# Ledger of designs, part 16: VHH binders against Geranylgeranyl transferase type-1 subunit beta (CDC43)

Target 1, 376 residues: Geranylgeranyl transferase type-1 subunit beta (CDC43), of Saccharomyces cerevisiae (p18898)
Amino acid sequence: MCQATNGPSRVVTKKHRKFFERHLQLLPSSHQGHDVNRMAIIFYSISGLSIFDVNVSAKYGDHLGWMRKHYIKTVLDDTENTVISGFVGSLVMNIPHATTINLPNTLFALLSMIMLRDYEYFETILDKRSLARFVSKCQRPDRGSFVSCLDYKTNCGSSVDSDDLRFCYIAVAILYICGCRSKEDFDEYIDTEKLLGYIMSQQCYNGAFGAHNEPHSGYTSCALSTLALLSSLEKLSDKFKEDTITWLLHRQVSSHGCMKFESELNASYDQSDDGGFQGRENKFADTCYAFWCLNSLHLLTKDWKMLCQTELVTNYLLDRTQKTLTGGFSKNDEEDADLYHSCLGSAALALIEGKFNGELCIPQEIFNDFSKRCCF

## First folded at step 1 (VHH)

Design e10 (framework vhh_7ubx_2)
Fold by ESMFold2-Fast, scan of step 1:
Structure e10 (fold): chain B 376 residues (1-376), chain A 120 residues (1-120)
Amino acid sequence: as target 1 above (376 residues)
Amino acid sequence: QVQLVESGGGLVQPGGSLRLSCAASGFTFSSYWMTWVRQAPGKGPEWIATITYGGSTMRDDSTKGRFTISRDNAKNTLYLQMTSLKPEDTALYYCAKSYRLYGDTYFDYRGPGTQVTVSS
């Protein structure tokens, strides 16, 4: 999508850039009550702009000031006086509290700082060990999964919080950003074996990952990305990998399918869904599931571009969900463009071009630069 | 303490309508995304719709023509208006305090649910 061409591009790059820019311009610095979603808005907008080759560091560095204010470092009232840190989405009465630190806002802030090249702050001000200790506290000791935040009474994960594969991904991604690479690195902060046991327990009978033995492409992408960051994809059985690839290929809505024997099983729900991906069986195609399914396929097999009908999903995204008048991408051809689908639709196209790192959900060039800084 | 209490379920004929309500307390309702999720007997949970704190909605395609999510921030109440109900809509319906994460919508707390049974 970012490459020069001899003719007009089917991708309306200028309008997509303006779409993402509008979302950043609508974020006034004084609006505290909407902060929880604001970190995500910054992440998706900066990611989208970066995918379209905007120098976000030069143009949107002013958002770093707001993000930096939401970094808190605090001492827990426990026997060890544990120092934790992370990012809050909301400043409760303008006073940050340890229990308002949460995994999603922490990951969005860290990824945004990486995309904005705030490496001096990242390397000198952020206490990576205290960030990792916050993640450690979010792990459930009995099942190895993660919750988003700490209970104010116990300084541990709340029993009422969800602890599914999405939080496993976020926790491991934060630790990876903090420098964890080997099993020994992760084991300093979390019970890696229990986490792996939990992830494996979320495998569905006929392939893919999900809750209650119901396959879901979003959960599948989170589980596979987590395993990739843990260098543990090889722990999956060959049968499960094959079953998961087959399940993911059947998510593409098309009468032609990815293989001849699958063409009948990939019957279109209607013409407007042709080429797109569904998140679950017997549902309509959705722009975001193009990303989740393609990322999952990419992580499972190097041949994914040959197995998947990449031209059909490209046509779905550009002809059905791309909004040529406003910029951005919608969920489907009936809805308006929104920030989430615009970012993930753009990411799916970038992934097909080899320009996106699905494991951390950032552009490949950003990931490459980040990797050089952390390793050498 | 976060509390979510669903109401408005019951037995309804195919083609009928119901409006579900969710009364929220223990948190600043107007600052959070809210979601409706259902779970049929023997099936996993199915996402229905999410509404942002600003009122923007995201909807599951299979129900979006029949179900409408809305909120009243002054009353700390979430609604699901259901029309043209089908036997397949029979499920326990939950409201949930939500964030949008990676796939569809994450929820960090959910209520006990209200039962909807569509039968003749």
Scores: ipSAE 0.000, ipTM 0.301, lowest interface PAE 12.0, mean pLDDT 81

Design e11 (framework vhh_7n9e_1)
Fold by ESMFold2-Fast, scan of step 1:
Structure e11 (fold): chain B 376 residues (1-376), chain A 121 residues (1-121)
Amino acid sequence: as target 1 above (376 residues)
Amino acid sequence: DVQLVESGGGLVQAGGSLRLSCAASGFTFSYYAMYWGRQAPGKGREWVSGISSGGYSTAYASSVKGRFTISRDNAKNTLYLQMNNLKPEDTALYYCARGWYKSLTDYFDYWGQGTQVTVSS
């Protein structure tokens, strides 16, 4: 994969592999302190290598030992002595009254283990029911949304902690990985109807999803992926789906043949953004929004490649944000490559080629292998 | 080979009505947003109206909102523009355009030849 649709490969595959490999080689060193999210680094690096056809389970299985050590199983001081589990970012910080298990580290660890084929540990050592109970405790009883971690005094999600569509996605993805498929499966651990109500309340008037009634492609991708994992995309109205497709297509920056964009509405057009996607109106194109927007379009319509300019976004990624000397992808043509944009830019190209599963954010072959397993 | 053929233009008195049609061929009409644009003598092209692929969403230029109605018949591969309360300033060549997207945008990849609308004072 990772080849231009109507020409020879313009993708510098060997340089991209070296870029991701460099990040993994640094992880055992003391350089990775508490300010560096090591779980995220492992996830983005392993995902990027897997996208570029590296056999990551054969080459990087040694990282499983570190991830396994960050799996914590504990008993809550509540009326039922609830057993929960999940993954922490650091074992060095010991705060007597805090819980350090959180949804993002748990999802990154689980997806990395799946990509590294740690199925024996995943199926026999990980307590999936206690993972699911941790997710259950993170759900807001009033709104149905999720927070990233528990309040140490109440053993529940704190009403003052931030919540949003990202944590809804992470929570549902974890439950899906733990074996939840039907509404009945999800209902064992969460209030699925309240969650759906929350997601639907985050719909914007003219399409898309966002926080505080402002459309955003990142939140839209999280909401649509969550609904896809819940088999609930059909609960969206036809009008909202069409409005959302329209909004997403307007995120692609282009000066070609557009009366409004070439005139009044596109006064701030930057030629270097041509073909790229913006995350919200009146912003510049960014490599990661190519993934979030294309994933959203893919989930809403089977003909999404015929509706957007896939050749233009491919050219934006390969000619503007791909770094041919160092490997990797940058946010835009002015910045250096970083792990996040390198992974998501590569994922966007893989999605165009039909080789990436956007709902779980892993390569399609790995998803196909995993999806044949029932883990409850 | 994409083709868009407009019809229904002509001479009309101020305050009158006209209905324009656009016959589409060479593509799956129901997949694409469709648009009406116009070009008045001595002026550039301007967007008039757009309709989504399924017809659920419509949009209008402020100059025509409330007077013009866009519609489509996907079974007949035909786009329509009902023009009411016509004004002399509506005099223009009206053309049908296919949107690049299944959406309400002003991005057009194919244009028809146009049909002339002349409104007498």
Scores: ipSAE 0.000, ipTM 0.318, lowest interface PAE 11.6, mean pLDDT 82

Design e12 (framework vhh_8cml_1)
Fold by ESMFold2-Fast, scan of step 1:
Structure e12 (fold): chain B 376 residues (1-376), chain A 123 residues (1-123)
Amino acid sequence: as target 1 above (376 residues)
Amino acid sequence: EVQLVESGGGLVQPGGSLRLSCAASGFTFSRYAMGWFRQAPGQEREFVALISYSGGSTDYSDSAKGRFTISRDNAKNTVYLQMNSLKPEDTGVYFCAAGLYKYSWSTDEYDYWGQGTQVTVSS
């Protein structure tokens, strides 16, 4: 029940800022690294800078305006001449009569634009209805799940693409950004009942979400965030919520806490993992699972900070995975800092401080500013 | 050309009040956080107050809390520092600064600086 009052000296803020800024400066030119996901790099870097109080809109808004060139609007060769739009990862893969638009790049671009406050483009040039139609086409009609892109011959969700809870989250997040709030709003573009049925089918017997009855904290965060954006968390049974909270709390590696289960559940305990979170049982702690687990707990219960050992996960992140020389956060204490873990580790700390919106994976102040421009 | 022009400094007796203004031009004022710093004779430049680019967040040095109020008018490209209950220890050159970091107490994190305005608190 105690509050950690002041920790600015423990967080190497200036070095974290330089770490994220280096990633923006080292972005490949348009003719280099065609396999590099530039939209993800931009999103994680801008998010990290925003978490560390950089005014990213003022500093990078005009410089990163080339993101707008990745917005594609096209007419499908179907009976209705459907107009769709979205974002591509690379301009080189823009083939006539084929769409390279995909859900992950579209979400990363939209969230980056929101963080950069590119509101003139977002409100006047970006065609939200055609974005929503693209999302609509990505839904599997029988299962209600989503795939990342369209098959250019059928103009429907790609048959070779896998569907899972990650794409359900991305699809719903895009529609939410486009203005969907009520079930009626979502129903204009997707089969919301079939989507809910799919999500519920991914519930594991003893709590959490995952494929083939294998609980995983990443899938759990995606499922819960999706349900939150659909205002449908109340559709989860009380038993499932309680089981999921219990499962998530036992993902935290601790030598000091009382674990409700027998010692075999901590058989792989390592002192270097103390306070960190694992993605599933019998695995090592990982910086990113601190975010996925804490976001999930936050969505399930108002008392999550009282139930979780927030001081221990803070110590794990700051003392074990924070890189005080280079800035950034690593996956674990043995690896170097990377952009993904640096962003999500920073987000986990911001979430504990009440400064991060886990549902859209952006800083809370940015979410609040965005929401004032929509009828939230 | 970027310009920050401070005004409103002067001589005041202990317990008195002054209102400093800083007029900005040559950059998009509404995108910058604004800070006030001061430098007393023989000392380093120290933080006094800051305001976020939207005006939604402010912070103050311990010596300024409860006595000083920072505000801004984005339509007029101006930031203000209302100083009440002035003490001899408040004497110094007051500088207006613009930076891209939302919350910064460090002089190194401000991009643009004014020339300063003298504040003297003396009987």
Scores: ipSAE 0.000, ipTM 0.271, lowest interface PAE 15.6, mean pLDDT 83

Design f01 (framework vhh_7mjh_2)
Fold by ESMFold2-Fast, scan of step 1:
Structure f01 (fold): chain B 376 residues (1-376), chain A 123 residues (1-123)
Amino acid sequence: as target 1 above (376 residues)
Amino acid sequence: EVQLVESGGGLVQPGGSLRLSCAASGFTVSSNYMSWVRQAPGKGLEWIGRIYSGGSTSYNPSLKSLVTISRDNSKNTLYLQMNSLRAEDTATYYCARGKTSVLLEGTYYFDYWGQGTTVTVSS
């Protein structure tokens, strides 16, 4: 039994554009209590619109004013009086002497500014060295991983803060945006060898990356993107690369070919998941894992489109998780569309088309323009 | 089945007051954050405010003095009280359920919307 497609396009582009536009129009004032998520909302919305060929710099440049206002520079009370900078989620600060600068808001703001083509601010006003010094302070000296923000009392990373592969990716992406390309560039700000040691320590026995030897496709994508930005994918052994490719291919839920038996052994197998990707073994398929798995495969092998079932994941996204009435993409066929899954589902489709840069999580055309313009 | 049904719209004189209701089924309003959103004819969507699971509220500063969001947990119903209505308040009003994602950083988005109720402010 197969399902026919009708009409010239299966993608409801106009509805997806309206879905992302609604999220930008619904943003509160910059001084509205705690709005810690506004940078992320701007990023996912602008990214989704850009994927669907909206000229976001012409239409949504008004968001730059709010983002620029959230760029903070401060002097740390340390032996060197270090000048750092970055982006905050809220300008409402209740604690004197605390910095509210954090890695996620800084990355979301920088990527949004790049997508909005705010090159004047980026090249003339933004202090890239102080941004990089903030990232430097977030590195754990013992294990080389990164925390999201600085401890209020010590102005360095706290030993009790989470420091997983997500923050390694964010830290390296910020440094890359600030102009770091060679190992020498990164070594100016961070201990690159300790970071590499940490990333390699998060390798799982049978391939992929994750905490406590538990493979996870989200952490795998973060680790591989980090290594790609560090020009260090070649440091992975051939065996680990092949094991990781095999693990990622087995994340695709399939009723077809050699993967049918694997999917039927999965305790969480559901026919509605057919073609989708799971984030880890014995779990349901999820729209976001299509992006994380396909990005990981893209970084590991040039032949990734020949190895995975791209038609099946396209059908999963367009027929199961695409919402034709509201626009957007849901986590699965039971839930309604949300911003995160809408952005990453759209990104997965764009990656299949060769139109998306997974390492920085922005459209390929925007990455190409950024790379051509920015000299550091 | 999750449903949100707005009611209480209609024609109102300038300077008047109106209370909109949003009846929820298939989930508990006190376990989610809930928002009100409006769209004036020929214009974009405008966020009015939200109520968090704990009962605290957050408003669009341009509208804060004119509106109050509340809920009745026993009736699983969300309310929007509007005072000193002006012609510019003419719009379709929607209630929406909020969610957050925590993969990289938390994000707020709306996963369910009502069909809307129309408010016309005119003499």
Scores: ipSAE 0.005, ipTM 0.199, lowest interface PAE 10.8, mean pLDDT 81

Design f02 (framework vhh_8fcz_2)
Fold by ESMFold2-Fast, scan of step 1:
Structure f02 (fold): chain B 376 residues (1-376), chain A 124 residues (1-124)
Amino acid sequence: as target 1 above (376 residues)
Amino acid sequence: QVQLVESGGGLVQPGGSLRLSCAASGFTFSSYAMNWVRQPPGKGLEWVSGISGSGGSTTYADSVEGRFTIIRDNDKKMVYLQMTSLKTEDTAVYYCAKDRTSIILDTGYYFDYEGQGTQVTVSS
């Protein structure tokens, strides 16, 4: 059935596939950037390919052996002799260190293995309880927030690390992947009430969640995704949800009077930013904030596609930040494509199409398959 | 390695003007947005202004809009903050910051390689 109004996609799918594939081709033969970034490179590359309909489990299953080698399990020097596990970015001398396990590497490895359909590993080999105990050790007992790794001297959360909403999200996402669903499940490993108290303390007066005393869309997405995974979005007041929706809608740069920069009195308005989303007031539009803002709106209201100018953000992504020659997406129209923005820009488009699960940051079909097989 | 060197701070009277400079090295300067952020005494970091890699787009915090101008010279790898109509509330340490793309999240307050800063004092 041919429709006269349907033309070829403006998305350069073949170029995007090649962009993501290049990152995977070099991993077995050379080091790709900093060790902490290597798991992220795999995650963003596999996620991008999966969004563009590549059968990644059939084509890139060889990467599973390499990823499995980065899983370590160790015993802490504490009174309980606590067994923890997680994923490291580097296997220098194959010496297992509790301090080399971190929350970002662990989440990226788990999500990559889910996308590659490594269900045998998840069902038989992965020690979910020891992994959850690692997450437990990363929680700050005083405020309930999380840090990325453990200090080698204290076997407690590293005091030099940030403990913001990003790590709250990563910690809860890992526990969710390990099978936590109810408050009772989470309470086995973390102080869920203190975590909720910390998240609620990061609410801003006029809506959204903040860092450094100001509302921010990235932190808002982390907070809302965390609450969604904890089945606790209903704990937000109606007023706060309405204020947050209003704040998020005003993050879209538009000629339709929804942004302060749209007036002739604000000469800083740039047509190149039209339709894109900013992370906070008076900043430039950025490809990744399209994902963070749209995910936040999706979590807050079923009507988000009617309230948000989805055609304008699609045009921003495809006409301004999509790189038609090289493939991939850049941060803005002036920078080169990079893996992070390429993945999140693709994810934003997939979210608009109903093909992406924003809470775990993976394709919806992959989430559905994981949910049926690895919920126990 | 990335290096950012701020200069041009000092003591200035209310209503005065001052120009801050930032010399950048160690990265492809024209490919990254540059920002100015400040830290007032006893307060957290406050974002002040941003300029795109090409210099085609600029943005400003509401508190400085119309008074400050951010400019860049890609050939010299320099970014500048022209400050006019200075107020006592503009007193802060000013930092030059390369826009950061975080692998997990770009929060707008996490910058790659901020320099030592330059003190601006608006008084008397």
Scores: ipSAE 0.016, ipTM 0.374, lowest interface PAE 6.6, mean pLDDT 81

Design f03 (framework vhh_8cml_1)
Fold by ESMFold2-Fast, scan of step 1:
Formats: sequence, structure tokens, C-alpha cells
Structure f03 (fold): chain B 376 residues (1-376), chain A 124 residues (1-124)
Amino acid sequence: as target 1 above (376 residues)
Amino acid sequence: EVQLVESGGGLVQPGGSLRLSCAASGFTFSSYAMGWFRQAPGQEREFVALISGSGGSTDYSDSAKGRFTISRDNAKNTVYLQMNSLKPEDTGVYFCAAKGSVLLESTPSEYDYWGQGTQVTVSS
């Protein structure tokens, strides 16, 4: 898919390109309002186009202007006058800027800038140290997890905000983008040992990661990607890795020869889910879980393509959730294509082809180019 | 700090309609996707509907498609669920929920903030 001049045999490449292009063209280029999903829309659309070999830097550089306007750098009202920065989803004039900077919009903006090759801005204007200090402030000192934004009055993460594995992933991904590679780099900004303790505490008894001992493949992907970016996958026990691989392989819905027979899943096997992945036990297959499960397997074992039924998930994506008329991918075969599933379904196929970097959720060629240019 | 307050629940006959509202405060409403979940006695919370922060994208459970419509008014910090052709199996406590990330699908564990719920009973 990346760098290919000819499209894959069964993939409707031209229609997928038009699908992603439509989402970018429907966004008003001059609009600076309350569209907080605009950062996510730009990210998923640019990622999808990049997977299908569109030169997004040449065609969609106009979106950089809008994203750059959402970069905020501010001084906290604390004893050290700490300078932080990040990206806002909305330009709200009547609230403190520190409360509008958040981890998800910051990550989406940074990844989009990388895919659009905004290297001059990234290397000369973006203050990576103040971005990293914002991430630092989002870490909870008691448990080492991260919240999405700061409480204006305390300049710390709020005790009532969610602090799950998604925000651990986003925080570490931002620091990695800012140049952190070694434990010493991360330790400059965060308590890496407490973060590792938190991640390990989210291990489930029978493998995988989740909340309250409920395994979930999305949280598993977040945890494993975080550990990979921290160069700490080897800290997982062999038993936990084996149990997690086994759990992930059992997420693939199949009557054709997985380790788990159909009678061990649900009371009824759904033929429309054949070959797809479920996010957790006794649920239906979903296009996005193909990505989350395959990324997790890829991070745990070099043999993942031999262990899972790669041909069946490819057939599930191309025959059941790919929309040949509109382009894009749907959640399941009953729904219309949407941007999120279109991006992650395309990413899953690219990952199978060795053309996608799952740890940062961007095309492999983009990651390779970034790694050569934008180290801290 | 953060509050989600549901209203509009009640007792209704099969085939009837209800409109649920959820008033949000304490966070940047347009920055959050808003969802509706329901829970019947003795069962886990089930996804019903989702709307993106901008309102440009919606998603529905199979049981809700064609009968329920989710919408939002960002100027009023309110999300709505219009429920038509109600059935006894729609009975449950309906919860409003908010999530700031769209990295994962609409499972309960992905949502950052929850309301206390509003009871919907479909019976004679």
C-alpha cells in the first residue's frame, strides 16, 4: 500500500482515497471554532491517505495552518513559573489555556504534522521541552498513570479524571515524539518506575491488560505500545506474554482452526464475524479490533503471522467491512463506512504487509523518515 | 466539578416515545464524544448510541438503529436521545457518558465521565 504505484488486487484503492479526501474537503479551512474532533478527523484522514500512497504533504499542507493555530504555550501559576505547551481542540477565549491543552489533541496534532512533513515547524518553532513538561504535569504522583489535562487551580491532574492505559500510551507517545528514547530521557520528565508499576498492575489474571481484571484488546494494545516505546517489553514475564498471546489468538472469530473452538466463545457463532477480531470475550468482531489485536501480537512475538489466521482477517476486512461503492471500512458488515474504522482497517492491512508502525499508529515509511530527522 | 445530569425518563406504553436529555458541565463539552448506555436489572451496561464532539458522526447499537436518534446542542451543553417505537426490552436505567478519546470503540471502560442514570420503563 505504501509506495506502491499499482493498487492491491482486492482493495478498492481509488475509492478509499476519495473517501478520506472527502472528509478533509468537508472541513472548513478557515474554521477555528469548537470542532474538537477536527484534530482526530485530520489525523485519521491523513493516515488513511498515507497508507494508500497519497502525497499528503503536497496536497493537504493547508491543514497545517489550522493545526499550528491550536498550539498553545503558557506559563503556569506555580512557584517555578513552569512553561508548558500543547494543542487544544477548541479555541475557547474565556477559560484558562492550561485547562484546554489535552493529551489526545496534542498527540493527533503531532502525528499529523509528522505525516504532513512539517519538519521546519517541528524542529524550530515547536518547544519540545515545554510539551514534555505538560506531559510531566499530567502524571499522577500517587499511581504513576496519566490524565488528559490539568486542573487550572492546582496545575495538576485532577483526582476525578480518568487515568487509564489510553492516557499512559498517549503521554509516552508524545514524549517519544519529543525525543525521549532511554530511561534517562523519560526520567527527566516523568516517574518511569511508577508508570511501569501502574501498567503492570493493569495485567489481568489470565493474560492481556484491562481495567478491574477485565481483559480488553484496545487497552492491551495501549499497554504494549507504551512498553515498546519505553524499551520495556522484556519486563513482562514469559508466562504473561504466553497467556496474552493465547488470549489474543482466541479473539479471532473462526470455525476453521483457531485454538478455541466456536463452542467456547458464544452460545451462537455469527458467520458475518468469520475471521474478524473481537475486543473482549463473548463480543462481536469489529474492524478496529483487527488493528488492536494484530498490533498487540506483533509486539509480543515475531511469529505472529504464523500463529494467527492472517488470511481470514484479510478476507473479513476486504469482503465484509470494506465498502466497494463508497470506499472506506465499516465497524461490521451491517454498518456504513466511518472514518475511524476506515483508518484502522486500512492500518491493519498495512501492518500485515509490514508497512505500518503500530506503536505510533502511522505508516512505516513516515516513521522511518521521522526517525532520521527529528530526534531530540 | 464534572456533572452529567440525565432527564426525560419515565413509564411509557409499548410503541410510545421518550426523549432523554443529558446536561453537561465542568468540561469542554464540544471536546467530548457523548454516548448513551443502558442497564437492565442483573445485566451489564449495554451501548445504545454515540455522537462525536462536532455532531458529524453517529453510531448505534443494532437494537437502536431505525428507532433511536442521538443529537447534541453544543451551545446548550446538552445531548439528546429520541426513542421511538419503544419495546418492553428497552426497559432499563439509561446513562449519559462522555469520552475525550476516539482511539477505542464504544465500550463502558472507554468513557471518562458518567451520569447517575434515568429510569426508562416500557410496560402496560
Scores: ipSAE 0.007, ipTM 0.325, lowest interface PAE 9.6, mean pLDDT 82

